Miniprotein binders against a7tqs6. Designs and how they scored, part 26

Target 1, 250 residues: a7tqs6
Amino acid sequence: MNEDGSVCNKILIAFQDNDQIANLKESVLGEVFRLDKANTNHDENIIKGLTWSTKYYEVRYDLYVDTFDDFEEWCKDLISSEYDDLREVLSGIIVIDSYTMEKDKIDQNKLLGQLGSVLQDKFFVFMNTNKDISQDVIDELNDDNSMQLTSDSGNSVEIINYHNVSNLKLNQYNEKIGFERVREIIDTCEWSGGHRVQTVEAKADSTDVDLESVFNRLKEARLKYLEIEDEDEREQFALEISNEFAEFLQ
Below, E stands for the ipSAE of ESMFold2; O stands for the ipSAE of OpenDDE; V2 stands for 0.75 times the mean of E and O plus 0.25 times the DockQ between their complexes.

## First folded at step 10 (miniprotein)

Design mH4 (at its last fold request DockQ between E and O 0.79; V2 from the best seeds 0.79)
Fold by OpenDDE base, look of step 12:
Structure mH4 (fold): chain B 250 residues (1-250), chain A 80 residues (1-80)
Amino acid sequence: as target 1 above (250 residues)
Amino acid sequence: MSDQERLRRARRYLMWAELLEEIGRIDRAIKFYERALEYLRRVAENTEDPELREELEEEIAEYEEHVRELRERLEELEKE
């Protein structure tokens, strides 16, 4: 609990329990959450008192690290009513697993859809470790999933490739990919209102930048970004948002 | 179910139980601890490794005591 009695922000990250992904765990935790090997006690499921720092704000959060063998079982638990209270306090979920395009595994996409439906305003990321899936395919899947988002439907999962085949930091649409995209999603996640957003004193001049307003604007921007179907419009919007916040970086 | 899977599930339920305590859902926390304890007990009973058994038995005893304390707290809250 925070000093004010508020619940600290919570992020869940879950890894498939196989040899391949086990080797990636440290890398994912290091790249996304900037955890040093010394802080990643492999045996600790809960890492408390972490700080998420952006150019605009700093927030405290706790990281919950889970592992699963059966994705279906894991999803069913999280979708169940027994987990309602837990889902409510989560800021978002990251899953690290192999994405499958096989028709016979209709179950993975269905489960992802079901879980997304109950997560509503929470960020939901699936980081794909399957190297056979290109960034172009992932981009298409994300576009298709975004189009299915109705105003009443929970947040769709965003699929992100773990592997960077092209050594490019951007996809064909000049969007962030990989760990940088995951971090960008977290930057715009819904933090619990009770968190003291400590203004990182950006050395910028005395204008009381209402951090709450900045955060709300980032949330709005994310939602709007997800609603834009046209790629050129997305890029333009991203540029506009970047420019809007560039004034805060001066 | 393998012992490895039981341990994994136990750790998961312990993780969630702690969170449920933090958010004041003591009734739910107790249920999750109890589920975890069931898995831990099964592994402790099945393991041939005496060191692992001893470690698990110690852990079980700690969480059983914790659950007892939570139950007492819950009963006090229900009387108010």
Scores: ipSAE 0.790, ipTM 0.919, lowest interface PAE 0.6, mean pLDDT 83
Fold by ESMFold2, fold request of step 12:
Structure mH4 (fold): chain B 250 residues (1-250), chain A 80 residues (1-80)
Amino acid sequence: as target 1 above (250 residues)
Amino acid sequence: MSDQERLRRARRYLMWAELLEEIGRIDRAIKFYERALEYLRRVAENTEDPELREELEEEIAEYEEHVRELRERLEELEKE
């Protein structure tokens, strides 16, 4: 719960149960959420009162940590109408599982699309632990998922490789990958509220900055940046957006 | 279904029940608490570890009391 008594921001992270789950929890909770094993029990299902901080804001949130055997069963439950109140209160969902390319099994990609279709303005990340899937294949999957959106009411899943076998920081489109991409998605997500603006003295003196306007502009800029296919146009757009936000925050 | 799987499902349903309660959906929270209790009771009955059984029985009793309180609260809300 926020300090003002409103419902606190909520994130769901869910791990497929396997022999590596303890290592996956340590790595993902540490890298994405900065949760230290010295101060955090990674076996807890609810971690309350966390803080998400960026250069521009901070919010309080609770982290819900789930474990599942079978993605299809887990995903179908979460899609069902019985879970609509739970989906509504979440800011987003992260799933950690192995992405399968085997087409004679139930299509994970179809289930990911169905779950995305019921996540109105919620981020949705699938962290793939399958080492055999290259970043180029991930990029094609994400492009295909984005092109298959049929309504404005849902979001497409973003599939992110857990393993960075190439040790590159960016994909071929100059987009962040791995844990840094996950953090970027959370940085720009639609939080329910409770923002505490990170104050720079110059901002307090220069203008009354509408925090919601800045976040909406960042969301729009991110979406437009992802939609631009030409690399030169994307770089120019990013520079224009950076200058625009620097102007607002001076 | 193994007892480890039952415990995993129980912990998930407790997690969801607590969230539903926090957002004021007492009716749905009760349903999820009761699902969790069903799994916890099965493990407590099946386990050969007396220490685990005692821990689960204590936890079950605590949640059963909590559910009773929630049902009373829900009945009061419905009379209004």
Scores: ipSAE 0.785, ipTM 0.920, lowest interface PAE 0.8, mean pLDDT 82
ESMFold2, look of step 10: ipSAE 0.762; ipTM 0.911
ESMFold2 (binder alone), look of step 10: mean pLDDT 84; pTM 0.799
OpenDDE base, look of step 10: ipSAE 0.789; ipTM 0.918
ESMFold2, fold request of step 12: ipSAE 0.780, 0.774; ipTM 0.918, 0.911
ESMFold2 (binder alone), fold request of step 12: mean pLDDT 84, 84, 84; pTM 0.805, 0.806, 0.805
OpenDDE base, fold request of step 12: ipSAE 0.788, 0.788, 0.786; ipTM 0.921, 0.921, 0.920
ESMFold2, look of step 12: ipSAE 0.767; ipTM 0.911
ESMFold2 (binder alone), look of step 12: mean pLDDT 84; pTM 0.806

Design mL1 (at its last look DockQ between E and O 0.61; V2 from the best seeds 0.69)
Fold by ESMFold2, look of step 10:
Structure mL1 (fold): chain B 250 residues (1-250), chain A 100 residues (1-100)
Amino acid sequence: as target 1 above (250 residues)
Amino acid sequence: MSEELEKKLKRAEERLRRARRYMMWAELLEEIGRIDRAIKFYERALEYLRRVAEELEKLAENTEDPELREELEKEIEELEEEIAEYEEHVRELRERLEEL
């Protein structure tokens, strides 16, 4: 919790400058954060006092919107010790850029790994705008990246395709993709200072729930879910987690 | 000359984006109470803004196009107002830091 009681939750979203950036900003800010261009100036760098709401909780956060020209320069700056205080207050980072399989241009995978290593317990999303990278390739990249999580205290990047070329809602493992996956990651990140949402049908007066415990349980469940290799066991585990959260409201 | 103008405008835009980023970081550092680091980032942003203002001034005085000159002069005035605002803010932060 903040010693001063101010909003502690911060999300950084950063866009590579390109001729589609206005469309990318409108789409991503609208679909992920529900920020419509009619009611929000997408050229602002700081959007304060936002509310993230799920079925189970509401929390306040601020959104920091950056634009960069060169991913390598941007990434190396953010990794440097001069930015330690900035990284510490972030709940997570979303980068919107074109993922490349060509190692000659940059070692993008190495940079993503290095940034992930300094984002302990912070979500890290790379939204890929390259249409040539199939969902199956994305799934393999994410599987490879998640293996580092079991041997390291850092956090691995999750790569999410911006374009839904196949027009599917789920990948081959029945996992959410696209904007819905980004929202799911934010739903389950480590927030501070949230509170439980009570439904209209709820009759429990002044029922309190330890939101930090809920967030930690969700984080733990995510880590265990990612470690499960068998699809049937994964589905059963997800059902158990869903039932656990339903029971905690009774 | 048009190609040289395009390169100068592109470089100015890149510097302006970098200044906006440092300003964003400075405001966050100030919010979390790291006044000394916030000042460092504000001054870094101001250095970029001043350089952009100087470059736009040179372009405005060298251009023959009255419409472009007027647009550049408008941008320079807005930028100089922003610079003055942040310079005053940095002075206030320095005084606040010295009182500690």
Scores: ipSAE 0.719, ipTM 0.874, lowest interface PAE 1.0, mean pLDDT 81
Fold by OpenDDE base, look of step 10:
Structure mL1 (fold): chain B 250 residues (1-250), chain A 100 residues (1-100)
Amino acid sequence: as target 1 above (250 residues)
Amino acid sequence: MSEELEKKLKRAEERLRRARRYMMWAELLEEIGRIDRAIKFYERALEYLRRVAEELEKLAENTEDPELREELEKEIEELEEEIAEYEEHVRELRERLEEL
C-alpha cells in the first residue's frame, strides 16, 4: 500500500514456458522495465517497489512475473470471475509468446479478444516472438483489431514484434515499434492512486505544460464551475477555462 | 532416466509452477485486503504443493539410484517446509477474518 493507503500500481508480465522464450525473459525485463540481472532472481514472481519514470512523472509499481505452457488455460483463468479483483488492480498485462498464423490463430485471437474485453482501461500487449511475421503484417493485424473495437468500449490487444527484422525504428506509419512501443504504451497507461511524483528535474527550458498541473487545474476549474449558480457567469467561466486549455492543445 | 521418470518430473515442475502462480495471486489479494479470496488462492496453491510432494515421495521410494533419491528427499523436505509456512499463514489469515 502507498502512504495514502492506495494500492500500488501492478503490472503483469507472462512468458510462454519454452527454451526460446526463457532466453528472452532477461532481455524483455531489461529493455522494458530496466531491470538488471541482479534484480531478476529467476525464482521471484513478484518484484516490488519499482519506479516508472517519464519526463512528466514518476510512479511506483510492482511487477508480477508469470509463466505459462498452455495459453488457453492461462487466459481462461484471467478471464474468469475469480480474477475480477486482480484485474481491477492491474494497470496492464504483457504476454510474450509466438503469434501463430495457422488454424490455432482463431483460438489465439479469440482468447486475446476475450481477455481484452475484460481489461477495460488497462493496457494489453502481446509481444510476438515469431520471426516469420513481418512488421507490415503486425500493423495490419493491429489496424483490424482496432477497427473491430470501435463498437464496444473494450481495449484491444496491441501486437508488438520482439524482433526488429527491418532494422527500422519506426513502422510504415512512423510509429514506434518493439520495446520502444511497449514503453510508450506503459508511459500512457492509466495509473492508480494519482501519486505522480513530478520529477523535479523538469529542465526549465521547454514550456512542456505539466499535465498534472493541467489536470489539477481542470479539477479546480470543475469545482469552481459547480459553485457558480449564475448561468451567464458559468458560460463565461467555461469559456475562460476552454481558452486557457486551448493554449495547451496547440 | 526412464522416459516415465522424465514425464513425472515434468508434471511435478508444471504443478510447482501453478502453485507459485496461485501464491503470487494470493499475496496480491492479501495486499488489497481481499483476505477471503487470498485464503482460497493459498489453499489452491497448497493443494498443488502437497501433490508435488506426494509424487516426489513416490518417485524417491521407487528410485534405485541413491544420488537421485537423496536429491528428491531434499526437494521434498524443502516443499514440506514451504507447505508448513503457508499453512500457518493461512491459519493466521482465517483468525483475522473471524475477528472482522
Scores: ipSAE 0.707, ipTM 0.867, lowest interface PAE 0.7, mean pLDDT 83
ESMFold2 (binder alone), look of step 10: mean pLDDT 84; pTM 0.807

Design mL2 (at its last look DockQ between E and O 0.37; V2 from the best seeds 0.61)
Fold by OpenDDE base, look of step 10:
Structure mL2 (fold): chain B 250 residues (1-250), chain A 100 residues (1-100)
Amino acid sequence: as target 1 above (250 residues)
Amino acid sequence: MSEEAEKKIKRLEERLRRARRYMMWAELLEEIGRIDRAIKFYERALEYLRRAAEELEKLAENTEDPELREELEKEIEELEEEIAEYEEHVRELRERLEEL
């Protein structure tokens, strides 16, 4: 529990139990969560009291490490109503497995879609270990998945390649890939408890837009927007807020 | 090892893996105050551990190698201790649930 009695943020990471992925576990935990070998006791499924630090905030989280041999069974459990309370307290899920392009693809994609649908506002990452799948194919799959979800309020799984075949740091769209993309997704996730501790030391000269001030301003703006009965005044206010935030996105 | 022994070991490993998963979730449920669900997940984990212990006992009984038998008997003892600890914890959680 946080000092305020709120539940600490939770992240689930699950690995397929095979010799190839077992060797990647340490690398994934090190690159994503910056865990050293000393902190990854092979037997510890729960790593408590971790800190996620960005330029803008720090949050505490606990990491839950799972392994599975049957992805279908593992997904069915997490989709079930028995896991509703668990899904509610998760900030997100990362799966490390081989993405299959063959007949089993339909079943894998269906399961990923079903799990995404119950995770709603939670981040959901599938880290592909299959080296035969290029970044261009992954980008196309993510585009297709994002287009299908525009109709339903579910979160799409983002598929991320573990391997970097091209030695490029960015995809064809100039987006982050690999571990940097996973970290970017976690940086942007919805954290519980709202206790973002501003890291005092990052005196980077960029306009100290206190993201907390931005979020509070967004909340205040949303409250004010809801209080405006006049449609023309609402549109003007929405435009003013959009312009105010557009200056922060530059 | 016989193909049959390898299949038994693989089943044992899977039961232990599932037990660990359900323990992990039970601890989370306990942390979030869902004691009723935590108990169910602990009970499910305990059932996997008990079945694992029973399979190890049968393996030990059928093992002619005294060194391997002693190793299996030690693993059984460690599992039985773990089972007893979690059974006591579940008892305490049940008592807390009855007081609420």
Scores: ipSAE 0.692, ipTM 0.859, lowest interface PAE 0.7, mean pLDDT 83
Fold by ESMFold2, look of step 10:
Structure mL2 (fold): chain B 250 residues (1-250), chain A 100 residues (1-100)
Amino acid sequence: as target 1 above (250 residues)
Amino acid sequence: MSEEAEKKIKRLEERLRRARRYMMWAELLEEIGRIDRAIKFYERALEYLRRAAEELEKLAENTEDPELREELEKEIEELEEEIAEYEEHVRELRERLEEL
């Protein structure tokens, strides 16, 4: 909580579980939140007592780091009334996943719109990891999303390319893109209790999550198992996985 | 690897991931004073943790390297200590809720 007794500012960042998640976490947490691997365990799911600073203000916040397998399931849960209290305390949401242009079966655009409609005064960012979607297409999607907003209490998602293929800092409209745009959105969001004060507060640890280390070790074993085709090599793999777990658990 | 072994590993990973998410949400709900909802999310997390502990026990039983088996058993013990800690915490939260 804040020193005045109010709930501290909260940001939710959620990563689709995939082979690149460790690299994505390192990059996004480092570039957006300035959380280096040397000063932060990127496998933690709650990072408390962070400070967001601009030349105009300084505010405290906590970062909630989630992972999900299925965007549709994750998104529908977050939209549901059971999560009303959770949505209310958030300053905003960042989702890291691959944006799809395929229309069939999973209507990602409708889900993004539905989640945005229940996020009053909260920023909502979708960081797209699909490197085949050009910035011009992203700009058109964002224009379409802003025009489709049906509630004055909601917010539209902003889709931002994770990959900067062109190496340009601005889009065709001279707007920031990539990580710099994400930081700009956070710079201008509705915070509680912001001050122009030179204060430093230590990260508050509310959880000690042994589970994430166990999860990562078992995920690595699964991936290596799936790479083995030969029956004889599977027996040798069982011995190798024993050694890997010994090293991994230390 | 057999399809059955692959499915067991996937199930374990999903259980641990969901447990982490529900524990995270439960702690936030508790922080904002929604004790009744926090208990529900803690209980969901605990169910996944208990099933994960059972699957880890099966992995340890099937592991041939005694050093890895011992390390898996240590990991299981740590997980069971976490489960017991949260079970006690849930009992404490239920007592607080009943007194209100």
Scores: ipSAE 0.683, ipTM 0.834, lowest interface PAE 1.1, mean pLDDT 78
ESMFold2 (binder alone), look of step 10: mean pLDDT 81; pTM 0.765

Design qH1 (at its last look DockQ between E and O 0.74; V2 from the best seeds 0.77)
Fold by OpenDDE base, look of step 10:
Structure qH1 (fold): chain B 250 residues (1-250), chain A 100 residues (1-100)
Amino acid sequence: as target 1 above (250 residues)
Amino acid sequence: MSTEELMEELQRLWEEARSTDDPEKFRELLERMLELAQEAMELAENTEDPELREEYREAMERLIKFIQRAIDAVDNGDLRRARRYLMWIELLMEIYEELF
C-alpha cells in the first residue's frame, strides 16, 4: 500500500513458457529490474516492495511474474472485462516472446493491438526474442504501430529486441534499444501516488527544475506523441521533446 | 465472522496455498477460500448502503470467479494456470482491502 492507503504500483511481466525464454528470465529480470538471482525464486510470481529509482525520483512497486504457453488465451483473459480492476492498478505490461512476421500468425499483432487498446495509460512492451528480426525491421514496426493509434485506441505496444545483433547502443534514429529502452519506458510510466522521493543525486544538481513538472511534462509529451497522426509531425515532436529534455539530462 | 475476519482468513489460506506443492492440498485450500468468499458475499448483502453493498457484491463475485478458475485449473492438471489465478486473487484482495 502507498502512504495514502492506495494500492501500490504494479508491473506485470509475462514470459512464454519454452526452454529458450526460460533461460532468459533471469537475465531480463536482472537487467530490467536489477533483481539478484537470490530474489528470482523461480516459483515466486509476486515480488513485493521493490524500488524503482531514477535520477529524479524513487517509487515503490510490486512485480508480478507470469508465464504462458498460449499467448492468445493469455491475452484474451487480460482483455476481458473480468480483468478491468486488475488492469487499472497496473503501471504496465512486459511480454517476453518470439515476434513473428509469418502471415499465418496475424493473430499475434491483432492480440497486441487489442490488449494495447485496453491499456490506454499503461506502458506496453513486447520484448522480441526472435533473432531473425533486425532492429531496422523493429523500428519500422514501431513506427507503423504508432501511426495506427487513433486518439481513442489507447497505447500501442512497443516492440523491443532482446538481442542486440548490431552491437549498437542506439537505433538508426538515435533512440535507446534493448533493456535500456525498456528501462526508459518504465522511467516515464504512469506511477500511482503523488509522493515521489527525490533521489539524493537529484539534490546535488540543485537546478530548481521542478522534477514533478518535468515528469508531468514527459507524461503529457508521451500522450501527445501518441495523439499525433502525421509521421513527420510526430518525428518532429519527438525531436522537440528530446531536445527539451536533453537540457535536463545534461 | 465479520467481513474483516473473513478477509484475514482468506489471506491466510492464500499464503498456505501459495506455499503448497501438493495439488490435492492446494485444491482443498482453494475450496476453503471459495467457501469464505461465498460467506463474505452473503454478509455483504446485509450492508445497508446500497452503493457499498453493490461494491462488496461485485468484489466478492470477482474473487469467487478467480478462485473457481484456479480450482478448475487444478482439476485439469494445469498448476501453472492455477498459480496465475492465485496471483490475481492476491491482487484482488489487495485492491478490495480498503472496502473491508
Scores: ipSAE 0.747, ipTM 0.893, lowest interface PAE 0.7, mean pLDDT 82
Fold by ESMFold2, look of step 10:
Structure qH1 (fold): chain B 250 residues (1-250), chain A 100 residues (1-100)
Amino acid sequence: as target 1 above (250 residues)
Amino acid sequence: MSTEELMEELQRLWEEARSTDDPEKFRELLERMLELAQEAMELAENTEDPELREEYREAMERLIKFIQRAIDAVDNGDLRRARRYLMWIELLMEIYEELF
């Protein structure tokens, strides 16, 4: 719940109905959300009162679990204006389905782009179950999607391979892949409210990657912003952060 | 009943509908939810602030529409879609709680 009592911090996760769905649910809910059969009925579609924890913060959230037959039908519903209020309270969406490279059947990429555009600042993950798509192809798709965001000022889907065929932890750009990347996206998403778990030192000690230190500072600033209850102090903090990063925006 | 009492009863019916496997009983519960939501919308017409009245009317219209879609899904034999709308109805009720 936001500081003003408005609804927030919901995650929608949706699985295409197929003969592997029980295994996919067990794996994804377990690896990403730490929900296993011992503590969660994977057939429930609303799981409330969960806690997302990092070394910097804890936040409460609720998980909405959907199942669909047809991605096009499901996606078009969520894109429609009648879902505006529902999308507004989401922190993000995770879809588990097979990504297709066949452009002549259904324009899945167009639908992903349209849904991404209405999600704005909320995360959007497509967990691809198609084993035939290599990590290099995934990396290129994600790079292309990021370039469209610059031209459209919208949001971008991140496509993440469910299957780790190469058994690597990082892609060719030294970026996390698989479940670890999904968790990283959730760690850094737009949460509302929360309680600091540890004091974040006011240091930029990561020397070897200057850009990573900037991203870490932005994440830290967002966490601190979420902690501030007083409206005047929040506005002053936002101004200070904006001034600090003016160099990178010039 | 007050608007708040109608929303509390709507929540109770939602919980019962969630736990019901029988399509006939499920549909009956959805119909009762629809009636309550429509009554709540009628009471909202007594809201004196025009901006709040319009906001409340829009919220209730959306809630009613999703309840009707759940009923339509049951009538078409698509119980999974009906359960999806029931999931969304829960979230809409949470979002609009402050208006009640």
Scores: ipSAE 0.820, ipTM 0.924, lowest interface PAE 0.6, mean pLDDT 81
ESMFold2 (binder alone), look of step 10: mean pLDDT 84; pTM 0.841

Design qH2 (at its last look DockQ between E and O 0.61; V2 from the best seeds 0.76)
Fold by OpenDDE base, fold request of step 12:
Structure qH2 (fold): chain B 250 residues (1-250), chain A 100 residues (1-100)
Amino acid sequence: as target 1 above (250 residues)
Amino acid sequence: MSTEELLEELQRLWEEARSTDDPEKFRELLERMLELAQEAMELAENTEDPELREEFREAMERLIKFIQRAIDAVDNGDLRRARRYLMWIELLMEIYEALF
């Protein structure tokens, strides 16, 4: 529990049950959550008492680790009304699976859209393990999904490639990719129990920066960024936001 | 038992269930958890505040559903799914702790 008696922050990460993804589990947990091998008891579905640390804040969270063999079944459970209370206390969800472009199979995109619609303000990440999908294709998919969200009240899934084929650190739009992008999403997520312990470094540089206001502004900026269809306008907006926050990063 | 004592016993049984590799023992522990959740729901009827009573009843009904799903998963030989529901039962107990 948080100091205020609220439920501690929870993150759900779910892995497809196959040999390929099972071998990635340790790497994903290590890169995203900075878990050491000693803390990754393969058999523990709940890892409690973790700390998410940024330059600006530190927050406690628990990690729920799940596995599924049928993505449709897994999604249907989480979408159901029986999971309302559970979804409410989640900060977000990460799915590790192979993204499919095949139209003829159970529309993975439809399920992702449905799940995104019920997650509302929660972060939702799909980490793609399918090596046949390039970063450019992922960027296009994310752009298409972001454009659809302007009409519907749900959080879209952000698709992120596990693999870095090009050894690029940034996509074609100079955005973070891979694990760094996942971490960036979590850095900006909504945390329960508003007592962000300001890190000592944040206290030293910005006496009066309401971190809540900064986070709200970053969220608003992200939403607005995703609403901009024009690439030049998007770049200009990103630059404006970067400049707005550069004053806080000094 | 008080509702607080019921929660403590539920938590104890959950820890034992988590640590159990034997499906038969796992099922038995889930059945005991089910009985305790049902007892808690019955005790909630004695709550004077009707809003709190309803909230607690709904909470216990949800907990019961997840426990029953875990049992059904064990009965179907799907231990993975059973453990998933066990994971969610823990979170439900944490969410509803203040009601107990």
Scores: ipSAE 0.797, ipTM 0.914, lowest interface PAE 0.6, mean pLDDT 83
Fold by ESMFold2, fold request of step 12:
Structure qH2 (fold): chain B 250 residues (1-250), chain A 100 residues (1-100)
Amino acid sequence: as target 1 above (250 residues)
Amino acid sequence: MSTEELLEELQRLWEEARSTDDPEKFRELLERMLELAQEAMELAENTEDPELREEFREAMERLIKFIQRAIDAVDNGDLRRARRYLMWIELLMEIYEALF
C-alpha cells in the first residue's frame, strides 16, 4: 500500500488456455515467482502476501492469475475504461501466449500496442510460446516496438521467448533472455514502499541528509542502470550515478 | 447496515463464493453481493462531502457492473469467466475499502 493509503503492488499474469497450460503454469510460476506446486494450488486466481527480494530491496506484492481463450477478447476488455481503476494498481502484466508473425484478421501487434498505451509506468511482458521465432527476430521486434513508443505515455510490450531453443543465456547484445530477463524486468519495475535489504551506513550522523530520500534515489538509480541496454550507455550512466552520489557519501 | 458492516459482509460472501463448487450456490452468493453493493451505493447519497459522495457512487457503480458480469457469465455457463470477474471484484473491494 502507498503512503497515502492507496492500493499498489499487484502483478497480473494471464495464460492462454491450451493443452500445455498446466505445464506452462508450473514452469512460469515456479521460475519467475518461485512458487512451489507442493503447497501452492496453481489453479488459484489470487496469491497474496508474496515477497519480491533483490540484493537492494524487499517488497510485498500480490499475484493475480488469469486464464483466457481468445487474446483479442481478453485484451480489448482490459484496455477498456471500465478497467482503469484495476490497471492503476498493477505494477505490470505478463501474458503467456503464442506470438504469430502471420497476418490474420486479428492484428496481435496492434492489440499489444493498444494495451501498452494504457499502461503508464507499468511493465508489460509477452512470453512467447511459439518455438519457431528465433531470438534475433525477438530482438528486432522489441527494438521496433520501443522505437514507436512515446516515452511520456504508456509502455511498449517486451516480447520474451519462453523456449530457449539455442540454450544461450544472452542475446547478441549481451542482454539477458528468457526467465532471467522477466525477473530482471520485475526487479526494476515501479514498486511502492520497498524495504532496503542491505544496511547502508552512510555518514548520516555527520551530515544533515534524509536517509529515506537517499535510499529511494539509490533504488531508482539501480533500476535505471538495469534498464539500459547499450553497454556504453550503461557505463556512462554508472559514472554519472557515482558522481551524483559522491556528495551524499562524504 | 453501516458501510463498515456492508464491506465485512461483502468480503464474507466473496470468500464463500471462491470456495463454492456448486454453480447454483455460486450464483446465489453473487446475487447477495449485488444486493449489498446496491445498498452501499444508496448509502453513498448520505455523504455530505460532494466530492467523496461522487467518488463512492462511481466506485459502487463499477463494483455492481463487475458483479453483474459475473452473474451473466454464470448464466451463460462460462464459469471460468465468472471466476475471472470474482477475482476482479476482490481487487475492486480492496481498492475501494477506504471509502467504506
Scores: ipSAE 0.850, ipTM 0.940, lowest interface PAE 0.5, mean pLDDT 83
ESMFold2, look of step 10: ipSAE 0.848; ipTM 0.940
ESMFold2 (binder alone), look of step 10: mean pLDDT 80; pTM 0.781
OpenDDE base, look of step 10: ipSAE 0.778; ipTM 0.906
ESMFold2, look of step 11: ipSAE 0.843; ipTM 0.940
ESMFold2 (binder alone), look of step 11: mean pLDDT 79; pTM 0.778
OpenDDE base, look of step 11: ipSAE 0.777; ipTM 0.905
ESMFold2, fold request of step 12: ipSAE 0.846, 0.848; ipTM 0.939, 0.938
ESMFold2 (binder alone), fold request of step 12: mean pLDDT 78, 77, 78; pTM 0.759, 0.753, 0.762
OpenDDE base, fold request of step 12: ipSAE 0.797, 0.796; ipTM 0.914, 0.914
ESMFold2, look of step 18: ipSAE 0.848; ipTM 0.940
ESMFold2 (binder alone), look of step 18: mean pLDDT 79; pTM 0.777
OpenDDE base, look of step 18: ipSAE 0.779; ipTM 0.906

